# Ledger of designs, part 16: VHH binders against ATP synthase subunit gamma, mitochondrial (ATPC)

Target 1, 283 residues: ATP synthase subunit gamma, mitochondrial (ATPC), of Arabidopsis thaliana (Mouse-ear cress) (q96250)
Amino acid sequence: ISTQVVRNRMKSVKNIQKITKAMKMVAASKLRAVQGRAENSRGLWQPFTALLGDNPSIDVKKSVVVTLSSDKGLCGGINSTVVKVSRALYKLNAGPEKEVQFVIVGEKAKAIMFRDSKNDIVLSVTELNKNPLNYAQVSVLADDILKNVEFDALRIVYNKFHSVVAFLPTVSTVLSPEIIEKESEIGGKLGELDSYEIEGGETKGEILQNLAEFQFSCVMFNAVLENACSEMGARMSAMDSSSRNAGEMLDRLTLTYNRTRQASITTELIEIISGASALEAAK

## First folded at step 4 (VHH)

Design g34 (from p12w with Q1E M11V R39Q T50S S54R S59Y A75S K87R R98K W116S G117S Q121L; framework vhh_brivekimig_d4)
Fold by ESMFold2-Fast, scan of step 4:
Structure g34 (fold): chain B 283 residues (1-283), chain A 126 residues (1-126)
Amino acid sequence: as target 1 above (283 residues)
Amino acid sequence: EVQLVESGGGVVQPGGSLRLSCAASGFTFSSYAMSWVRQAPGKGPEWVSSISGRGGRTYYADSVKGRFTISRDNSKNTLYLQMNSLRPEDTALYYCAKSYVYKWSGSTYTWEFDYSSQGTLVTVSS
């Protein structure tokens, strides 16, 4: 009766081990599919840092924090990490006459942040990566954010992929065209745009608008791919740990099963021997 | 506290027009998408229309597309719904709602709503 209970537990644990090994292989395959694209997409936005500068600490009246998370779990602490960073940015940038709002990508960050930050969330998007990600899809999302959300600075929070065992919480800042123009009025690299001849009604303001929109699309595309790589790497690690833990449980249950079986056989033998001895004593 | 107050409902004959208004307070109105949701007698809630915070994008349910127009005045913190060519099927209690969630499916959006108000009744009867 006890042997049957142990046998049923062994079947359950063996099934968990099989499933977690399969999930690890799926995550590894998906990582291979997106890793090269993530690395290549870093080249799309880095030229803008040279042209527009790196402005992570710029003081603005309205900051929007874009939090990138996954739709599915079982990927370690990557989602809790970006939520933590996003909340820290809120505290650093909020104040009298200063507004901080959230744009959330992914079901996991949405679920966490809706508990205590619901009134500060202006947009939430889920199921973005249900199908393989491409630039066109992310570009449409970036355009939707730019047209629907007012900001002076966008702060994109994501997990930058370094290796399957190392993910770096990262914040990338993108400035509105108005803020970029203000900085360029004082001087700087964008001043050279004033030397160009403009035809067809295109103005310096329109050039800055187009440049900022393209920059945001490029940064978002890289950030989304980096986060997807980090998700797959973290899931591989989590599934590997779960599989090893299941293997250890299976080993312990196997020992318990063998002991229970052995004890049962011994009891039967003792009963037979005792009966025979009692019979001989009676003669 | 978030407050949404609808007005403009009433009784109208088929083919008539009504303009609904929603006065919003207690939040930064221009920062949030706004929606109209209706509930017909004996039926569940049905999304009607949504407008982005800046007013640059509008979305309509197929049942009202071409007949209804959503608009907003951010200087007055007011949301509007112009309803033309009204049908008996448009009879419902109409709610304005603060919106900030959508699900992505290519170029299609499904909206989620918070801070629904008391509603305003629209009856289309002949």
Scores: ipSAE 0.157, ipTM 0.562, lowest interface PAE 5.7, mean pLDDT 80

Design g35 (from p12w with V5Q M11L S35Y R39Q G42E P45L S59Y A61K I70V T91A L93Q W116R; framework vhh_6fv0_2)
Fold by ESMFold2-Fast, scan of step 4:
Formats: C-alpha cells, sequence, structure tokens
Structure g35 (fold): chain B 283 residues (1-283), chain A 126 residues (1-126)
C-alpha cells in the first residue's frame, strides 16, 4: 500500500476523533445545564403521589403509554430500551375488553414504532429538546395530551438519570380522577382531603381533576428532564468510546505510515550509497 | 391502510351553513382523537377543531367557537363538522386528520398531520 493511502486514512480517522471529542463536550455542557433542574423537579411531584397514589400494576380498561425518546441518536441504548418497555406494557395491558394507545415523544421512538405500531399511536411530539426545556413548554404538552387522549391510567416511560454511565428505565403511572377516587376510598387517603376547608362551590370531582392534571404536569416535567439527562450521559459515554477507538486506530495507522516511510528512506539511502561506491570504484 | 375521505363542501353565501363529513377506515376509529384542519389559498395549514375518541371532549380555534360544532358517530366510523354563520375568511380546503406531530419552535408548537384525507373545498361568496 502507498504512504499516500495510509496518510489519507490517518486524516479521516483524525477528523472522526476530533468530531467525537467535540460531540462529547457538547453533551457534557448540555448535561451540566439540565442535571440540577432534573434533580430539583423530583420534589415537585412526590407530595402529590403520596396523596393521590401510584400503582404500576393497576388493571384498567384504557391505558395510554407515553414513550419518551430523543430526536438525535448516538446515545447508546436509551431509545431502544424505552421502546422495549413500552411494547411490554402494551402486551401486559391489552386484552379483549382493554385498550392501549401510545403517545410518542421524540423522533427516534417514532421511527421505530411507526413500523409496526402505527395504528396505536394517537400523538407524536418532536423537537422538544432542541432548545433548553422549561416548565411552561412541558405543561403545554401535558395539557394537549390530556385534551386529546382519554385514559384510566397514563404510563410514562423514560430513562431516569442516575449517573453518566447509569440510567434506569422507569415507568411512572398517573391515574384518572375516577380511578383515584375508587382507590383512595378503599385506602382512605382521600379522607385527608375531606379535612380541608373547601370553599368556592367546587365539587370533589373538580378538585380531583385539577390535582390529577397538576400531578401529570409535574411528573411529565421531571420525566422529560430525567430523559434529557440520560440522553446526554449516554451520548458522552458513546462519544468517549468512539474517540478512544479512533485514537487507537490513528496510532496503528501512524505506526504503519512510519514503517512504510522508513522502508522507503532506507531503500533510497542504500541506492545512493551503492551508487556513490560504484562511482568511487570507477574513479 | 388508513384512509380518510372528506365530503360536504360547496359554495355558500356569507351567513350560510355547511356540514362536512369524513369517512374513516383502516383503524379502530373510536380509539383516536380526530382533527379538522383547513388550508386557505396561499396560506399554511390551520387547526380548526379536535374531538376525543369518545366524543366527550371538543376543542375549537377561537375564531370558530360558537359557530362550528364537531361530532362523531363511532358506529359509522364518521366524523362531522357542522359549520354555521360562515364568513369569507372560512373559505378553505377542509381536511380531517387522525394524528399529528408537534414541533417546538422555541415559543410555540407547530402542527404537522401524519394522516389526512384529500379534502373538501368550502367557498364563501355571494
Amino acid sequence: as target 1 above (283 residues)
Amino acid sequence: QVQLQESGGGLVQPGGSLRLSCAASGFTFSSYAMYWVRQAPEKGLEWVSTISGSGGRTYYKDSVKGRFTVSRDNAKNTLYLQMNSLKPEDAAQYYCARSYVYKWSGSTYTWEFDYRGQGTQVTVSS
């Protein structure tokens, strides 16, 4: 092989290394911007879950699975994981008198699920993470989901952020006001609400509806931030791995280039020395 | 597989009424929220109305509230839009749609519809 071919390969691999290092830094910067907000948002929904309950195994007639994914790839298995969990929930909750529908967030889950689950997708959302996430943006999305989809239980599938090398597939369940009322009467938790002074002519159903809607917005906001953190962490790890692999390949190509170049120089020097010796012998 | 077919458009005078229909096939109709959208000449696609799968919840563009009524017959797989007190600005090609995509622009969501029919033309003139 020629030195020029090896040099061209080295240039290509060096460019890949440069690009993957840059992508890692961008992911790290974005993670830094969103991680604190994700951790803080965990406190927003926990009090309401304590009041209203959460039951991942609850058997209902109509389930909606909200699948959170990314718009861009190169983030390990986070997107395939939420799709796998979402499909498992479909199988667990579908039946002859039961219905399951999907709400898809992110381009990657949409692309995967449109191939074989298209008829069960009622809404898809993309470009959510193009700019920094804020509560107002997510609350608008949450309101649109509540307006366009009827459910007994919403099951939000996302990647909960633990560390840059660890994220946990998580399912958060939000129950309809009717289901909350039935469950709370059995468990007695709504008895605590009865102790509050409720003025203004609002019914118990209206109060439960408002609380469920607020709970969903808070859970969605946390879930979206958690998934964004997991995406950035997974991308950092993927890009770091790609950068190291490119570096190793570059080292191998550099060695090959130096060996080929050294062989060429040695041959040329031998020819020059031989020529000089022949000239000296000829006088 | 999924098919939507609109009908019921036509020419009407200002203040008149039209009822649009959309025949749906290829999916479990009652499981999907349905949408009416319109496109006026040289304008973008504009959302008009939403109806939930059961028909229990309806939503409208502000400019058509009180004048338009969306409804559905799940037994017949048919979506309807009753349009009363039509105005010249209501003239457009009307489409029904099954699903949509939201794209966040930094300040608002933009709508892109994944499934819609061929449309039915509504003209308002004297």
Scores: ipSAE 0.006, ipTM 0.352, lowest interface PAE 9.8, mean pLDDT 78

Design g36 (from p12w, 16 letters changed; framework vhh_6fv0_2)
Fold by ESMFold2-Fast, scan of step 4:
Structure g36 (fold): chain B 283 residues (1-283), chain A 126 residues (1-126)
Amino acid sequence: as target 1 above (283 residues)
Amino acid sequence: QVQLQESGGGLVQPGGSLRLSCAASGFTFSSYAMYWVRQAPEKGLEWVSTISGSGGSTYYKDSVKGRFTVSRDNAKNTLYLQMNSLKPEDAAQYYCARSKYYKWSGSTYEWEFDYRGQGTQVTVSS
């Protein structure tokens, strides 16, 4: 009967509210763990930007766009935003004598970009966030990108964390040693030094190569942590909204059993709740 | 539907050269980046080289850079790997593959490909 239908809806909505509250708490805990590390990692790469210059609009023949996304959804627009920015960078840097390729981090951007851009994707990495992020993990990824991809400019697209209600799509540019030598002030200064003294017998080219590699690792580490913070913040916001909507819907269902109302709860959440409810009932 | 068939492997002495070929069918070849991967006896699959769909961008494993050259002929749907100055470490079954992606296992990256050929054997010994 009708009362049974209302009871079934109330049970589903209660489960949505319970699970979204739990997911919000998990996201908040993860954000707290990662936020300090992200803030500390900003100091790792900023000295290199000061030393090597800030070159967001440099025009080069080979551009690689590194797109950072999450493996799991329910985090607002963070993934669609980095994909849109990455596609815009492709258009801005493409040309008759120019090549643009993608390096994709995360399942969500991979799924979207494999539809239209599979032949432009040189590398894709998933499940990076399966365990707590650490420098060694990101350093290995950065090294692998540098070994497998040739570039003049590397453009890292990520969501910089500002607050739980605000994240800023950001593009950080890392230049190849050849471009640094040609275009940067430090490259010009090194060209004036006939004898560049360094321990271990490294050449000017080797010094610039080592600086570019370390800069990229530092920028990637910060970018990954920033994106993780933004993912957790966006998920907290999404879960808070869903929990509030579920609470409002539960209140209305309790007061007026014959009233029809649509909730703002997403189809994804309803599907997740259905799965969780089935598992709980089976126990 | 998608078929990749490698050829050109054989026995060669250290310092020798071989040219591998991969005949592709069942898809629009020029629309896909292509990969060469290899597997030595008792070892895992390892990436060797990548070439973009247009052929304009090429990438190599550090240990083969300068010795190997990947190329493609999109009119013939054929991928090539020119191997010079071969070393005993290069002995492996060589595969032509489409798509490359990594999965983090907790300590290292694992490669996944959506399509791979049957392979061609390269042996380097006197």
Scores: ipSAE 0.000, ipTM 0.282, lowest interface PAE 10.7, mean pLDDT 76

Design g37 (framework vhh_7ocj_1)
Fold by ESMFold2-Fast, scan of step 4:
Structure g37 (fold): chain B 283 residues (1-283), chain A 125 residues (1-125)
Amino acid sequence: as target 1 above (283 residues)
Amino acid sequence: QVQLVESGGGLVQAGGSLRLSCAASGFTFSSYAMGWYRQAPGKQRELVAAITSGGSTRYGDFVKGRFTISRGNAKNTVYLQMNSLSVEDTAVYYCARSYVYKWSGSTYTWEFDYWGQGTQVTVSS
């Protein structure tokens, strides 16, 4: 093996190590920018859960699974996890008289799910995180989903951020106003709305529609921020692993370089000694 | 198997009206956004009009007030009513299905994944 070949390999590995360290720093910076917002948004929609009930197991005729993924890779198993959960929800909610459709957010889930579920995908959203995320951007997306997709229940699948090394696959359910009203008739908590004083003369149906829209916007905003945090955390972990592996490879190449150089020096010394000996013999 | 078939194109005098229809099959029509694009010779395809599954509409600036997009979910058909036609409206009109939003600054744009074969609209002076 020539010293030049080993030296070229060392340069390549050093470059990979430098790039992965830089990518880790970028991911860390982005995480810091959104983590507080994600954590603060967790509690903002809890009053709706208290008022409208926690309905993850509700059986309905039309379910729409909203799958949140990233546009870029190098973030561990985050995207494969939400796809797996989304497919499981499809199987659990599908039936002869039941319809299940997908709304896909992010390029990675789209690529995976287009292979066998294309006809069940009714909306795909990409480049959501190209600019820093804000409530207005997600609110517009939520409003468009509500206007464009008919459903009885929305099942939002995302990665809830726990720490830079841990995320939890999570499903949040949002019900249509019609289903909420139907559930209230069989003992749900929605009946409590009848005790509230309603100003402005708005009907109960109008109030339920507005509450459902606001609930979905709040849940979606939290879900998108949580998934973004989990993506950045997973990317930091992946880049840290890659940087460490590059360091180990660099160490092995350094040993190879030293051995090759030592062998070369030994050969030069033998040639010098042999030359000197030949000169002495010729005297 | 997704299919989009346009009809209703033809020759019309400037100031006239024309109605295009697009029959869709092979997917749950009511759940998808639909749009109309046009392409004049030597130019790129441009968005004429789009309609969401919920009925919200979007138009190109050059056709606002003159064209109306609508849909009949029961018939799996999307329509484009073209009024006050001008020579500049001469193009091949394509029906398209949209499955994707693309964030672009402060607004979302539509990306279309299937197109029909197109129907020729010619406006004479």
Scores: ipSAE 0.184, ipTM 0.578, lowest interface PAE 4.4, mean pLDDT 81

Design g38 (framework vhh_7ocj_1)
Fold by ESMFold2-Fast, scan of step 4:
Structure g38 (fold): chain B 283 residues (1-283), chain A 125 residues (1-125)
Amino acid sequence: as target 1 above (283 residues)
Amino acid sequence: QVQLVESGGGLVQAGGSLRLSCAASGFTFSSYAMGWYRQAPGKQRELVAAISSGGSTRYGDFVKGRFTISRGNAKNTVYLQMNSLSVEDTAVYYCAASYYYKWSGSTYTWEFDYWGQGTQVTVSS
């Protein structure tokens, strides 16, 4: 191959190495900005989940799967994983008298699932992470979902952030007030609420509705932050690997460049010597 | 076959009122979001109003407070009540239906799959 071809390849690979290194640092910075908020938001939903239950295996007539993905790629298996889990939930919960619908968050899961599941998608959400996330923004989205989607169970699929090298596919379940009441009768989970009197004449049904709405908002807020952390961590790992691979390729190309350059010099010397010999033979 | 049929368009004087109706058939109306778009000559099609399957409404900035969207699920019909009309409201009004919508930041964007033929609204000064 020519020296120029190798030089052009080296320039391309060096640029890739610099870009991936920069992208890794950006992801690390974004992770630092969001990690504390994700960890702190875990405390927002636990009291309500303990009271109202968390049973992803509960069998109901209508399930809605909320799939959390990213808008941008280059973050390893984060998006393919939530799509795989969401599709598994569809297969487990769909049946002759059972309905499953999707709420898709993020461009990446949307692109994958629109190919073969478009008719089951009732809402797609994008650019949730364009600006720093806050509870008010997520609560507006959660309220809209609750007003526009009928369900017995909401199953929120996301990547829980454990560490920069470990992300856990997670399903959090929020049950409708009707299902909560049914489960309460079976397990006695809400017996304590019967002992309280709420000012304003609120009924048990109204209390359960308010608690379920607040639980969903809290779980959704945590899930979105967890998924954002996992996205940044996975992107750091992907960019680190790409940068190291580019470095190795650059090293290999440098050796090829040096060998090609040396070979060219040797060929030129042989041609010069050959020419000199021909001139000597002619005299 | 999915079909959307608009009615109620026509000529009206500035300051007047008009009510548009869109009759839907061929799909489960109550599960769909419904919208009204308009297109004036030389301009892009723009959102006038939309209503979700659950009844949540969204309006274009220039029609807020003057127009009201509503739906009658029993009649498979969506309505647009237009009050205090101005010459700037002159356009072809299109009915649209979608099973799903987009949420982006703090706003909703509807991806409408089905469209009506449109009805002309002309406001004279």
Scores: ipSAE 0.061, ipTM 0.465, lowest interface PAE 5.6, mean pLDDT 80

Design g39 (framework vhh_7b2m_4)
Fold by ESMFold2-Fast, scan of step 4:
Structure g39 (fold): chain B 283 residues (1-283), chain A 125 residues (1-125)
Amino acid sequence: as target 1 above (283 residues)
Amino acid sequence: EVQLVESGGGLVQAGGSLRLSCAASGFTFSSYAVGWYRQAPGKQRVVVASITSGGSTKYSNSVKGRFTISRDNAKNTVYLQMNSLKPEDTAVYYCAASYVYKWSGSTYTWEFDYWGQGTQVTVSS
């Protein structure tokens, strides 16, 4: 192994270390910008759980799994995790006279799922993260999903942010107004809505439709922000690990370089001593 | 595996009608949005009409009221009914399919990935 080969490897590893440290700093900055919004957005949809209930295991004819992933990688296992959960939901909700379809957000889940599940994908959304995330852009996406996708239940799969080292795969269920009404008639808490007065031109059906639309928008907004926080946190952790690994490799290469240089110096010294001895013997 | 085949083009006199068909295979047709595009000689390809998986339709201003897009999911076919044809409607008509919605910074637009070979429509004066 030559000294130059080892030096070239050291230069490459040092560049990787510099890049990963910079990427960690960028991810940390982006996390600080979005974390507060994600935590605050949890309060936007919680009242709907009290009013409409939380039925994650409800059995329906048509389920749509909304899979939230990132457009860029280097964020640990967050994308593979939501894909695994989404595939599990597909198997759980599939059956005779039952339909399961996917709405995919982000390039990474699309790439993973396209190979085996392309026929079940009804909508794929890309480049959501090119602009800073805000309620308006997510509400437009939510509205478009509702206009273009028929469903009985929406199963939103995302990574809930807990800390930079802890992300919880989460499934949030939003039911169609028709399913909500059917469940309330069976004796659910929504039966209490029958006691509410109908005012103006609005009907109970219109009220339930508006509530379901608003609930989906609120849940999607929270889910997208949670997933964005989890992406940034996972990227920080991944970049930190990569930077430390690069540092360890650089240390090992430095030892190899020093040993190679020391061996070269020893060889040179032996050659000098041998040459001097030969010269002295000739005299 | 994904294949789109247009048919129904031909020569027709001004004021006449044609029905274009696009037969799809190799994918779950009912899950895809489908659009009709046209390209006249020396001009860029432009959208004519589109229909979503849910049945929502959209038309270009130049064909509104004259053209109707529809789909038959049982037959994996999308149709373009063209009425009151004008010489300006002369073009190669393409069928396109997609399930991809791209954020443009202000709105979402369909990004059509699969295209048919096209069918010629000529409207004589």
Scores: ipSAE 0.017, ipTM 0.444, lowest interface PAE 7.3, mean pLDDT 79

Design g40 (framework vhh_8dlx_2)
Fold by ESMFold2-Fast, scan of step 4:
Structure g40 (fold): chain B 283 residues (1-283), chain A 125 residues (1-125)
Amino acid sequence: as target 1 above (283 residues)
Amino acid sequence: EVQLVESGGGVVQPGRSLRLSCAASGFTFSSYAMHWVRQAPGKGLEWIGNIYYSGSTFYNPSLKSLVTISRDDSTNTLYLQMNSLRAEDTAIYYCARSYVYKWSGSTYTWEFDYWGKGTLVTVSS
């Protein structure tokens, strides 16, 4: 191995270290921009859980699994995790006269699931984070899903942000108005109220439809923000690991370079001493 | 082998109605969204509308009042009903299958994997 080869490797590794440190800073900046909004958006949907109940195990004829992933990689296992959970939900909810379909958000889940689940995918969404995430943008997407996708239950799969080293795979269920009426306490209570005179002229079905639409928009907004935070946190962790590994490799290469130089200097010095001694002996 | 075969095209007078058919084979027709797309001479492709496996329909807003899309899953046939035909409706009409559509930051676009060969509709007096 020559000192030139070692020098070239050191230069390459040093460049990797600089790039990964820069990518970590970018991910940290993006996380700071999104984290507050994610935490605030948790408050938007929690009242609906209290009102409509948490029904993740409800058995329905048609389930649609909304899988949230990223467009870019280098974010640990977050994308493979949501795909694994989505496939598990397919197995749990499929059966005779029961169907399961997918709505895929992000390039990474799309690439994985198009291999063997292509026929069950009804909608693919990409570049959701090209512009800063806001409620209006997600609300438009949620409305489009409600208009173009038929379901009894929507099962939203995402990574809930806990810390830069921990994310929690999470499934949030949103029920159609028909299922809410049939299976929830609010359905029974509104049925009783329909027997009385109500001002305003809005029907039970219209009330449930409005509640379901607003709930889905709120849950989807939170889920998208949570997943974005988890992506940035996982990327920070991945880049930090890569940077530290590059630093350790640079240290080892520096030691190798120094030892090679030390050996070269020692050899030259011995040759000089030997030459001087031979000349002295010859006089 | 997936095949889509359009029929029902021909010469028709302005103001009349026409119904096109698309016979599908080689796949589970009832599980796919189906589309109608047309191409006028010297122009690009124009999306007419679609029908989901559920029967729900979505139309090009500029054509919504003039067309109706329907399907018969028992015969694996897709239909396009056109009313009040005008010279501008002269085009080759294609039947297309889509397995998914995509949202790319601002608009939805469909991904088509199979097309028919098309049927010519000429509206002339």
Scores: ipSAE 0.000, ipTM 0.307, lowest interface PAE 11.3, mean pLDDT 78

Design g41 (framework vhh_8dlx_2)
Fold by ESMFold2-Fast, scan of step 4:
Structure g41 (fold): chain B 283 residues (1-283), chain A 125 residues (1-125)
Amino acid sequence: as target 1 above (283 residues)
Amino acid sequence: EVQLVESGGGVVQPGRSLRLSCAASGFTFSSYAMHWVRQAPGKGLEWIGNIYSGGRTFYNPSLKSLVTISRDDSTNTLYLQMNSLRAEDTAIYYCARSYVYKWSGSTYTWEFDYWGKGTLVTVSS
């Protein structure tokens, strides 16, 4: 009997609708908690970019692509997007006597990239967003990357938050002290630093190392917060779509349920009329 | 294929020193952090320490004064130097690679993807 099947399906769809609405509210709440921090953190790294420059196309022997993704799904295309950009950077920077390696943040990029690129992955980190993000946690991650990974350039791939319906795939480049030193010899903003008096035992190399480390921490902190905002925004959109689709399905099932009941009533009425007519004919 | 092969284990008397070696192949050894882990008979795994790409080391505080980890990237070899060996140091010693970790509140927990078969160290008179 189809009526019971339709009723059971309606109950299932109502549950999906309630769950997706709840998940949307959770994502919205988490976005509100992190959005202000992401926007404010944009100011932290801009002075370093002004001082050290931003050379996304710089040709180096060893590039490391840091791919930021989420641990949980249901957030649209944000994870597939950063993987595609990361793979494009691999192709762009790979070549004879050139090495490209990956640092993966998040379970979703890990799952995708472990299929085809496992040998090029030097570090994989998950559950970063399990607790609310803070600078200390990201600083530990940044320090671990700097200690475990040798590089000439770091290419940080993330989703910059613009709005709940728009996130922008973004690549931020951080150069090693050695590459910064070479660039400063050709001319540029670092030449201004050479005119400053250096006190105590600090060398130019030590200053450049400290600047690069601090720059990477600031850029990484912003990138992680931006990606978290984009994840929440994308999840809100995905859950909203799922909730609307469930509502539409529920409406169709309700119509089917009502039609099934209507058919039963019509059949019973026909039988009653037929019976009455048969009794009259049987005089 | 990734391979890790430990060597240098055997029977050693209490109070002596021993150096273990781990020969790595099948990956760019110099780019990875390497770990030493041991397992005493009937006990769980105990993390000894690691050495990052570039040579910086981090040790289990309980073992820091007794062990030294080093690497030779030109020969793809990891070393564990143990001093003042005790009966409690009797264990199978594993060389392990980790490039994966999970956050645990304020830090992280390593996940190991490749292990050697282990080398047995027996401290007995």
Scores: ipSAE 0.059, ipTM 0.523, lowest interface PAE 6.1, mean pLDDT 79

Design k01 (framework vhh_7pa5_2)
Fold by ESMFold2-Fast, scan of step 4:
Structure k01 (fold): chain B 283 residues (1-283), chain A 125 residues (1-125)
Amino acid sequence: as target 1 above (283 residues)
Amino acid sequence: QVQLVESGGGMVQPGGSLRLSCAASGFTFSDYAMSWVRRAPGKGPEWVSTISYSGGSTSYADSVKGRFTISRDNAKNTLYLQMNSLKPEDTALYYCARLPKYYSWSGTRLSFDYWGQGTQVTVSS
């Protein structure tokens, strides 16, 4: 009996619609909580571009690619996008006497990249967005990354949030003190400070190291919040689409159910009429 | 089986020096960043120093900067901590600890996946 099959499908689709609506509301709530912080955190790293210049394509011997992804799926193409960009950076920076290592944040990029790049993964951190993040927590993560890696350039790959329908894959570069000194004009200017006694007795190398660590912390804080916003926005859009599609399927199944029921009623009525007519003819 | 075995602890006078060693086995030592962590009686664990996988990067707690030097010998699978100008406040059980390569975020700091048994350092006058 097809009526029972249609009824069971309607129940399944109705449950999917309910779950996707709930997931959309959760994503929207989380986006609202993080969006303001993400936008405000952009101001933390922009001064470094003015101070150090914009050298995102600088060629170095030791590159570390920090890939930011989500722990959970159902967020469109945000995770496949950062993996694709990270792999492109690996290919562009690979060569004789060159090293490219990965630091992966999030379960989704970890699962994908462990299949073909496990030997190049130096660190993997999951469940970062399980609870709301503040600067202090991200600075601890940044410090943990710096303790585990050796680099000439750090390439942070993330999804910059623009709107719930627009996410921009972004690569932010943080240079080591040695590279800043050799490749950046600001490294030369800081040489003038080598002869001064600064509070704490800091050398030029110590100043550049502190600057690189602070820059990385600021960039990571913004990048993590941007990626979290993009994840929530993408999930909201994906759940909205799934809910709408489920609604359309439910409407089609309801129409099918009603047609099947009407056909059954019509058949029963014809059988009753035919039976009554046969009894009258037997008179 | 991952094993970390510390040695080199002992009793020393204030201003003295000690060199701690940690012999690592059961894993590829050169793939992991390593740390020294100490625990004074009645106190929680305090991070002391970390060294990157090749030894190219080091970091220190403010309380030990300029006095302690962390180093490693990847050929010998051994981690070292050179402790100079020791103070009574440095009295603690010193642990060799491995930083995890893959972990779940616990909030405020990196959790260590393996610890040694510890070696006692006592600084007394």
Scores: ipSAE 0.430, ipTM 0.652, lowest interface PAE 1.2, mean pLDDT 83

